# VH-VL binders against q58766, part 2

Target 1, 244 residues: q58766
Amino acid sequence: MIIMYAIGIGDNKEEVLKAYEKLKEEGIEVELIDNPKLLVDKLLDGEIDGAVRGSLSSSKVILYLRERIGKFYRASILKNPFTNGIFLLSPVGIDDISEDKNERIKDKIRIIEFASNFLKNYNIKAKVAVLSGGRLGDLGRNKVVDETIYEAEEIVEHFKGNVDIIHNGILIEEYLKDGYNIIIAVDGITGNLIFRCLGLICKIPGYGAVILSDKNVNFIDTSRNANWERYYNAIKFLIGGDFG

## First folded at step 5 (VH-VL)

Design s03
Fold by ESMFold2, look of step 8:
Structure s03 (fold): chain C 244 residues (1-244), chain A 118 residues (1-118), chain B 107 residues (1-107)
Amino acid sequence: as target 1 above (244 residues)
Amino acid sequence: QVQLVESGGGVVQPGRSLRLSCAASGFTFRSYWMHWVRQAPGKGLEWVAVIWYDGSKKYYADSVTGRFTISRDNSKNTLYLQMNSLRAEDTAVYYCARSYFGRAFDIWGQGTLVTVSS
Amino acid sequence: DIQMTQSPSTLSASVGDRVTITCRASQSISSYLAWFQQKPGKAPKLLIYEASSLESGVPSRFSGSGSGTEFTLTISSLQPDDFATYYCQQYYSYPYTFGQGTKVEIK
């Protein structure tokens, strides 16, 4: 039986084609699709077994995916530079969580639940760290920072006793050193910036962004400006994991 | 009850501007994509513009790009259409409409007439 | 842009008739098609979404079918309230586009 995967091809064609040729050399069947709606339709209709956005426009693909399956969140999969494991960073889509402060906590709770289940499916025990906008000693200096600290504490209290979860402020490097493997950003902008710094500038190995939802969607979102290795690694992850 | 009410239509000379408003009530406005759709007298329906639920993205028909601006104020449950450099062919009833994930326009306003003539 | 073409443009029918209206897309739109009813001086009303799903409160005599490029709206037994203009509309990609309309008139 042929297992079929697809990579979206738009701009950055040379890097996508390089990934395609490498995969073909390894015997992996991949279709190149230049139509955003067709990519999503083939995945959701079961015509392909997994899809990578590739270099297609994020707004076209993600908008359409949201129209088809409803609300979802994205998590970047990155290699932990201090351990032998991976970690999930979420949210990473700039519009993934509500701008309404009353609803942001609910979004983050759902992200933690979906991300924990994702890791469980890979036989990885979830260790959750919730970021805020400052160190705990910064309380009282800035109202916006204070609010993010209180939000993080409320989320931790919600899960305390049931999930291995902490909040110790903005200290992402300490969370990673201690093996926390679900990192919850303050919002989509901060999550996206962390991803771009770690993955694109500092070159920490990454495998794209997965869809977190109550539906089973075998899809990885990638930057349209990525090098070929990002597209190649995303496909390898979809087929069952090869992280190097 | 779910309701959309347009206002701001009228008679205007070519080259002038109008601002249309659409007041929403009875639903969670900030959860919906909002659209403008127009219908010239005796003619069919033409989609004009969309704004995403959070205001983050806007798209326009080619016939109005660069002249019309869609916007929303989620704190006031109001959708707007700023129409600049109006032309005779912009004469139409303008409807606001909402959509939700994977669905077409389930609620429409009553429309407001814009007439562009000398 | 995706062109939507309706057929026929005008249809004369009697109460009780089975009425069929066809909508063709210039490229595949999967099942992302809606049908609207519009009476003179009124806003359009949603009848069918996702090609075949009946909107809440719409009588079961209305049905939709099709996928890809060809779609059909059927009224199984025309009622006096059904004399109106009907539009199909794709929501597969921006710009969203409508058919030119089909006017259903009293024979």
Scores: ipSAE 0.000, ipTM 0.389, lowest interface PAE 21.1, mean pLDDT 88
Fold by OpenDDE, look of step 8:
Structure s03 (fold): chain C 244 residues (1-244), chain A 118 residues (1-118), chain B 107 residues (1-107)
Amino acid sequence: as target 1 above (244 residues)
Amino acid sequence: QVQLVESGGGVVQPGRSLRLSCAASGFTFRSYWMHWVRQAPGKGLEWVAVIWYDGSKKYYADSVTGRFTISRDNSKNTLYLQMNSLRAEDTAVYYCARSYFGRAFDIWGQGTLVTVSS
Amino acid sequence: DIQMTQSPSTLSASVGDRVTITCRASQSISSYLAWFQQKPGKAPKLLIYEASSLESGVPSRFSGSGSGTEFTLTISSLQPDDFATYYCQQYYSYPYTFGQGTKVEIK
């Protein structure tokens, strides 16, 4: 049985095609699909074994995927700029978690659980860092920031004694320096912004965003503005390549 | 359809060896972790071993460590369990099961009976 | 190792009854808990995964709840096809471990 993967091709065709050609050089055949629904349908119907969103519209692909398989989370895999390891960043979508406080906390808890299990699959011990909107010392300066701090503390308390987890404010650089490999953003907007800054501006190596769900969906989410390497890495990830 | 089929069971004397196979069909075998679970007659379920999707990692229950070896051939969509130095307490129906990464066992084979008796 | 303790070991019930089986973990396993149904001479069948998610094709009368160390499987209205042995299993850490099983039999 031939294993087949697909990459979505929308805008940014040059980069997608470059990835396609590079993979082809390595003997890896990938189908290019320019229809968001077709990409998802072929994956879920078993016509392909894995799919990368590629440069297709996120709003179309992700929305349709959510319609088909229900709620899921995403975690972007990025190379740690301070270490040789990787870290997961979540949430990274503006609609990935609830706007309701209590539901949001539950979502983040689920993300942490799924992400930890994901890393376990690769024999990586989870070290979780929960972001808030300011430094711990900023408490009292802004009500919105205060809420993020309390929310983060509540999440940490939930996992206390069970997971290596910390909350030290907004200091993502310190989290990464200390080798934390699961970064929980305040919300999807914050996470997405972090991803774009690190991955798209600073060009930190990345492998796309994995699906965190109880469903068996071999899908990698990628930015429509990513370079060929990111698309390439996403496919390599699906194939089970080495990223060390 | 998704299916797992175990084979290789039988009656053996203590100290002997036996090799079980599990043939997978209907799904992308290389994308799943594979497990062996056994059940002694009239008893509960006991996890035996796991192998990563690419065979890079293996873990065993303490009861079989050093005696059993789990392996897989993704090109043949087949899971194996090499059982050496068999003991009476190894008598059980042996099931193979799949899991997507570290998820729950969603598909099981029908099982194959291994009887160790003098 | 994480010990899984089911209660009760045997349960006698009638068709239409609400049945509840509990499973306790010796330590927190988050939501990495599955419930299986097994009938004589058959392989286990997955009913619930992640403590509360219903496996595809499983009747809605089955439900799971709990997190951490306490879990429950509920059959809202027992059907003739539901008389079987049920197992909980943690897949939080190796070695994976099962409960001792709960046999649901006809009263």
Scores: ipSAE 0.000, ipTM 0.499, lowest interface PAE 14.2, mean pLDDT 92

Design s58
Fold by ESMFold2, look of step 6:
Structure s58 (fold): chain C 244 residues (1-244), chain A 118 residues (1-118), chain B 106 residues (1-106)
Amino acid sequence: as target 1 above (244 residues)
Amino acid sequence: QVQLVQSGSELKKPGASVKVSCKASGYTFTSYGMNWVRQAPGQGLEWMGWINTRTGDPTYAQGFTGRFVFSLDTSVSTAYLQISSLKAEDTAVYYCARHYDWGYFDYWGQGTLVTVSS
Amino acid sequence: DIQLTQSPSFLSASVGDRVTITCRASQGISRYLAWYQQKPGKAPKLLIYAASTLQSGVPSRFSGSGSGTEFTLTISSLQPEDFATYYCQQLYSYPTFGGGTKVEIK
């Protein structure tokens, strides 16, 4: 059976076509799909083996995907500047997890489970770091910070060594130096801000956002106005985790 | 059961130094901050500051900068208050108190009376 | 510097009386207020935190109320063991204590 991938093509056609031509030169078969529902249906019905949203409208593709598979989370795939491996940053959508404190703990536990399984499917051993709003020894200085520290400690306790997981406060740079490859932000706002700083300002290479779900969904979300390299890299990631 | 046990009373001359200990048991010492509270004879409670038991970083209330030093020995779950250049006005009972959820002080040491007289 | 003003500074009451002690903050502190009881020669004991939550093991005759700038500790039926000095403490910022209220049972 032929292995087939798809890129959504809407606006920004030149950049999508550049990615398509480069992939074609490398012998990678890609279908260009201009219909949001068709892209999702072909992926979920097994007619294609992986899909990138490409330049199709987010509101149509992501909404329809949610209708078909239910609740999911998003994780940004970024290159680790200290190790040149990858790491997943999640949540990265402002509304991906609950504002309610108890429910957001449940959301983060699900994210860790799904992200760990995702990396395992790419033959990558998960190392999880849970962020909080401060250093571990600053308890008692600020109620909001204390709550985030307690939440992170509860999440680590939930796994009890079943997963390689740590909480060492706000120190994302130390986690990345130590090779942690699943970084759990405090909430959607902090995750989005971290992504914008690292990916958009500091230009750390990225490969799009994966869908974290209890369904096996080989899908990468990309900006509708990305450069061709983003679309190309997303397909390469879907094929075999080629990150360079 | 959580317990904070402080060192015994001290009688000192002006200009001397004193070191009060507060030994914790029944919980993970580095999970909670340690406060120091002063109570002069017949007077109310006065927060002196606290020390972060994970990092050893102290915070001092206004008026307690300089002669007052908080420190730790985490190997024996003990916090210390050192007072240098003692003055008569330092005569007080000194309490350690554990910093719990929401920042209230849920467990207190029995207090250490420091008397400074000439 | 958040100042707490307790009133009264001293009161006498009979066993069985309802006793009310107030604590006023110099600025809004939400619910970040605790109440402590101190008996002579003893360390303070936590009674109430978060303005109204009773600490485990504290008799139900103690209650707390208030938010913002005005807070109240109430003893619904004073018992002989309740003579003590009571302190409020704010936890909104760096801690400060009220001046205390000494309760003497007649």
Scores: ipSAE 0.000, ipTM 0.400, lowest interface PAE 17.5, mean pLDDT 87
Fold by OpenDDE, look of step 6:
Structure s58 (fold): chain C 244 residues (1-244), chain A 118 residues (1-118), chain B 106 residues (1-106)
Amino acid sequence: as target 1 above (244 residues)
Amino acid sequence: QVQLVQSGSELKKPGASVKVSCKASGYTFTSYGMNWVRQAPGQGLEWMGWINTRTGDPTYAQGFTGRFVFSLDTSVSTAYLQISSLKAEDTAVYYCARHYDWGYFDYWGQGTLVTVSS
Amino acid sequence: DIQLTQSPSFLSASVGDRVTITCRASQGISRYLAWYQQKPGKAPKLLIYAASTLQSGVPSRFSGSGSGTEFTLTISSLQPEDFATYYCQQLYSYPTFGGGTKVEIK
């Protein structure tokens, strides 16, 4: 049985095609699909084994995917600059988790559970770091920061004893240095900013954003404005999890 | 005080099954995962896997899939290790060990000797 | 799997001696290392976690150090009850143990 993958091609065609050609040079053939619904349908119907959004519209592909499989979360896969391993960053979308405190906590708990299972499939032990909005010593200085600290503590308390989980404030550099591989951002805006800073500015290697759900969906979410390497890496990840 | 008390020694024939129990006390059972460790006679420690006591989800180390099953009875704060189709090489002391922060094992059962001989 | 190599495998010492056991990891494991003591016929006992944190109730003569790939367990002054086998354990990935170091009376 031939394993087949696809990349969505909308705007930014030159970069998608460049990725396509590079993959072809390596003997990896992928299908280019310019229809958002067709990409999702082919994946969910089993016609292809994995799909990358490529440069197709997020509002079309992601919304249709949600329509087909229900609620899901996303986690960006990034290379740890200290350990050379990978880590998952979530949430990374502005509407990925609730603005309501109680629902947000539940969303983060679900993310941790799905992310842990995701890593388990790759025989990677989950090590979870929960971000808050300040250092632990900043408690009392800002009401908003305090809320993030308390929220992080609630999440840690939920998993304590059954998951390697830690909350040590806003010190993401320390989390990554110590090899934590699931980073839980305060919210989607914060996560997105972290992603953009590390991935787009500092250019640390990334493999797109995976789907976190109770359903096994081999879909990688990529930016419509990404360079060819991002699309290329996403396919490489789907094929064999080769992290370079 | 935290205690893990395991079931007694077992003598089995090849092909038989054994189920070792590990009863926890002195703490909230479902708040801490449970690990299983094997030690063959005169040999070192070997991690077999662990079970999330909150979700019941087991994780097995390589080499301990198939014949080895972790399970729980939370109503009596007990974890179980079942080994089916026993082999002579399964002869060992089996330990349960509480999962704690970072995953180190802070409390251990006293061990259960399982002897497999024809 | 991450491999842990302990050295020495056997160590002869006298009461009062300073004893050092080394554990080397095949790759970087940060400070995800624990040390255990095991006496014959008994279950292992946790001594050190997070490479250097002493477990509650463990005598202060035990200490751990190291980070990355090389770790050491030190007994500053060996006591009669310290003759045992010691194991290192990494928790950076799914757990693996070192081969053990047996500390015997000289």
Scores: ipSAE 0.677, ipTM 0.865, lowest interface PAE 1.0, mean pLDDT 95
Fold by ESMFold2, look of step 12:
Structure s58 (fold): chain C 244 residues (1-244), chain A 118 residues (1-118), chain B 106 residues (1-106)
Amino acid sequence: as target 1 above (244 residues)
Amino acid sequence: QVQLVQSGSELKKPGASVKVSCKASGYTFTSYGMNWVRQAPGQGLEWMGWINTRTGDPTYAQGFTGRFVFSLDTSVSTAYLQISSLKAEDTAVYYCARHYDWGYFDYWGQGTLVTVSS
Amino acid sequence: DIQLTQSPSFLSASVGDRVTITCRASQGISRYLAWYQQKPGKAPKLLIYAASTLQSGVPSRFSGSGSGTEFTLTISSLQPEDFATYYCQQLYSYPTFGGGTKVEIK
């Protein structure tokens, strides 16, 4: 049987085509699919072995995927600028986690579990850091900040003894320097902003966003207007990636 | 001017109780947590735990989960350490210390000597 | 439970000497280390936080370095007021202190 991957093609056709040609030069078979529903159906029905959203509409693809597999989370895969390993940043979808306080904590716990298992499958030991809106020295200054700090502490306590996990506030640069490779954002908005700064402005290398779910879905989400390298790297990651 | 002023020394018999106070000034009391640190005569520093000054929620170090109680009176910006059923080995200087940026202790009280002797 | 081992436990030095005190952690703690100075009968005083950042008002002859498991406090030219006991502290997990290093006049 032929192992087949697909890239969604909508707007930004030239960059998708450039990635396609580069992959073809390397002997990697890729189908270009211009229909969001067809991309998802072919993946879930087993007609293709992995898929990248490419330049198709995020809202259409992600909505339909949610209809087919239920609740899931997204994690961006980025190269750590201090250690040259990878790290996962989650959530990065603006609506991935609940607005409700107690459900939000459950969402983050599930994200940590799925992300840890994901890294284990790549033979990477998970090291988890939970972000909040401030430091312990900021307690009592702002009710919203206090709430994020206490949520982070509750999550850390949940995993004590089972996961290498910490909370030291808002200090993402310290987490990355120390090799923490699962970074839990305060919420989807915060995670998305961090990704946009690191990946889109500072151009830290990345592999797109994976689907975190209890259903094994070999899918990477990419920006509709990415350069060809992002689409190319996403496919290489799905295949089993060379991170070296 | 951040300042932590502790209550005076105490001389107690075994089995008694003591309550050490730590009054804060020069900052918003509920903005920073308060640590308690013990130093037995001629010995090093030992972290006992801390209390969240906004919620009143204490965290005790291993070995300090029984006879030691942290509390607050936020109306007078004061943290308290109460030790019950005093033993001779509780003889020590007890310090309060404020959480610093990055979680280290930037301001300390002058210490309260508690002597337990029969 | 992260153990901090200070070396030496005791040193004797003269005014003007360069003094180096080490702190070793039982596991990696990144840069989450502080140094305190304590004189007899007084509370500890924060000198350095985040391994290498000098606290406001601390003389520039004090410096800190290190990351991971090995850390140093250096006093470039020892002054009479520097004779004290020095403690390291980590906050990577629940706080622990090193055993102290007493610096005395030779």
Scores: ipSAE 0.008, ipTM 0.433, lowest interface PAE 11.0, mean pLDDT 87
Fold by OpenDDE, look of step 8:
Structure s58 (fold): chain C 244 residues (1-244), chain A 118 residues (1-118), chain B 106 residues (1-106)
Amino acid sequence: as target 1 above (244 residues)
Amino acid sequence: QVQLVQSGSELKKPGASVKVSCKASGYTFTSYGMNWVRQAPGQGLEWMGWINTRTGDPTYAQGFTGRFVFSLDTSVSTAYLQISSLKAEDTAVYYCARHYDWGYFDYWGQGTLVTVSS
Amino acid sequence: DIQLTQSPSFLSASVGDRVTITCRASQGISRYLAWYQQKPGKAPKLLIYAASTLQSGVPSRFSGSGSGTEFTLTISSLQPEDFATYYCQQLYSYPTFGGGTKVEIK
C-alpha cells in the first residue's frame, strides 16, 4: 500500500509548490489540496495518511478539524539549537488554553499528557519543563509573576514521580540546554511569542505544530506565510524523518 | 519506610507464562512510577520499561514488546510483570524499581528469579 | 538508544585505595546519570544521581563527577564492603545501563 500525504495549498502557492517539488525529487508523493474541508475529510476518512495545512486558511481548517474531532491542543515542533533534538512548545495559540486559573491548569496537564504520549510514539522520553513568568528569586516582586510560579509548582506536583518534570522559572535557555523536550509556556500569548522569536526571527528549524489530542491525527499545522522549508519539514516529520 | 516486595522464584517450561508481583509500601503507590529491570545470570542490568502508576500507561523498551505486559492493582499497591511464551533466554532475575526524580531508581525490590527450563 | 561504556570492566584494588570508574555516553546526556552498586545476590543500590549528587545514607567516600559524555565515580578510600559491581545509568532518554565494573580485591 502506497502511503500518501497531502499539503494544503491556498495563498503563498509558490512556497508550497517549492516544497512539493523538493519532496517529489526525493520520491515522496504528496497531494496538493486547495479545499480546507477536503483536506480534513481525506485525512480523517483514511484516504491519506497525513496532512499538512500548508497555506490554507487556519480559521477554516482548524475550525472544521475541531468540529470533526473535538477539542485539541497544539504544540509547535522546533529543533533544539543546543542538542539538535526536537522540543515541543505549547500552548502557542492565544485561545488554546483557558484564562481561568483552574481550567488553565487542567489544560496544561492535558497538554503534558498528550505531548508525552506523542513523543513516546517516536521513542523519545518526555522531559517536561514548565515556564513561569520570572526567576524563582523574583517571587514577591510581581503578583502576576507569583501566580505563574505557583501555577507551575502545582503542575509539577501533579506529575512528580511519574514524569520527568521541572520548574525552574523563566529560564527557557537552561531548559533547552539540559535537553527538556516539552516546554510549557505560561499561556498561549507567551508561547506564541517564544515561537515567533525562535522560529521566525532566529530561524531555528521547525516542523509546524502537531495536534495534541486523545485521538491519533497525523496533522501538522503550518503558517500560511511559511517558507517552503517549513512545509517540506512538516511532511518529512510525518514520514518519520530523523530529528537527531 | 519505603519497601518493594516481589513474589518468589518461578520455575517454568518453555511456552508457559509467568506473572511476577511487586508490592509497594511506605509511600503513595500512585505517586511514583514503577520500572522493571532484567538481569540474566552473570550479566548486567537491562531496563525493560516502566509503568505510570497514575495513568496505568506502560512503556516498553525495545526488545520487550509483545510477550511482556506491565499492569497494576492500585487497590493493593502492586505492580505486575507478565511474561508469556517463555523462552530459555528469559531466565533471569527480574527487579521492580521505584521511579523517582528524573527517573532514577531509588528503591528496588529484592528480585524474582525466573528459570525457564525444559 | 544511548550506549554507555564503562571502564574498566574489572578492577583489582586494595583496601584504602582510591578507585575511579569511568562511564562514557555515546552522546551528550547533560547530568542525567546515576550510579548503582550491586553485590552478589542483592538488588542494586543507588549511590549517585544527577551525576554528582550523593544519595542519602551513602558514605561520603563516594563521589560522582562529569557532564555531557564523560562521567566518573570515585571511591576515595576503598573499604571492605565496597567490593561489588558498579553500574552507570543514563536517564537522558529511556534508561540504559553501562556494562558494569566489578571491583575485586587484589
Scores: ipSAE 0.752, ipTM 0.885, lowest interface PAE 0.8, mean pLDDT 95

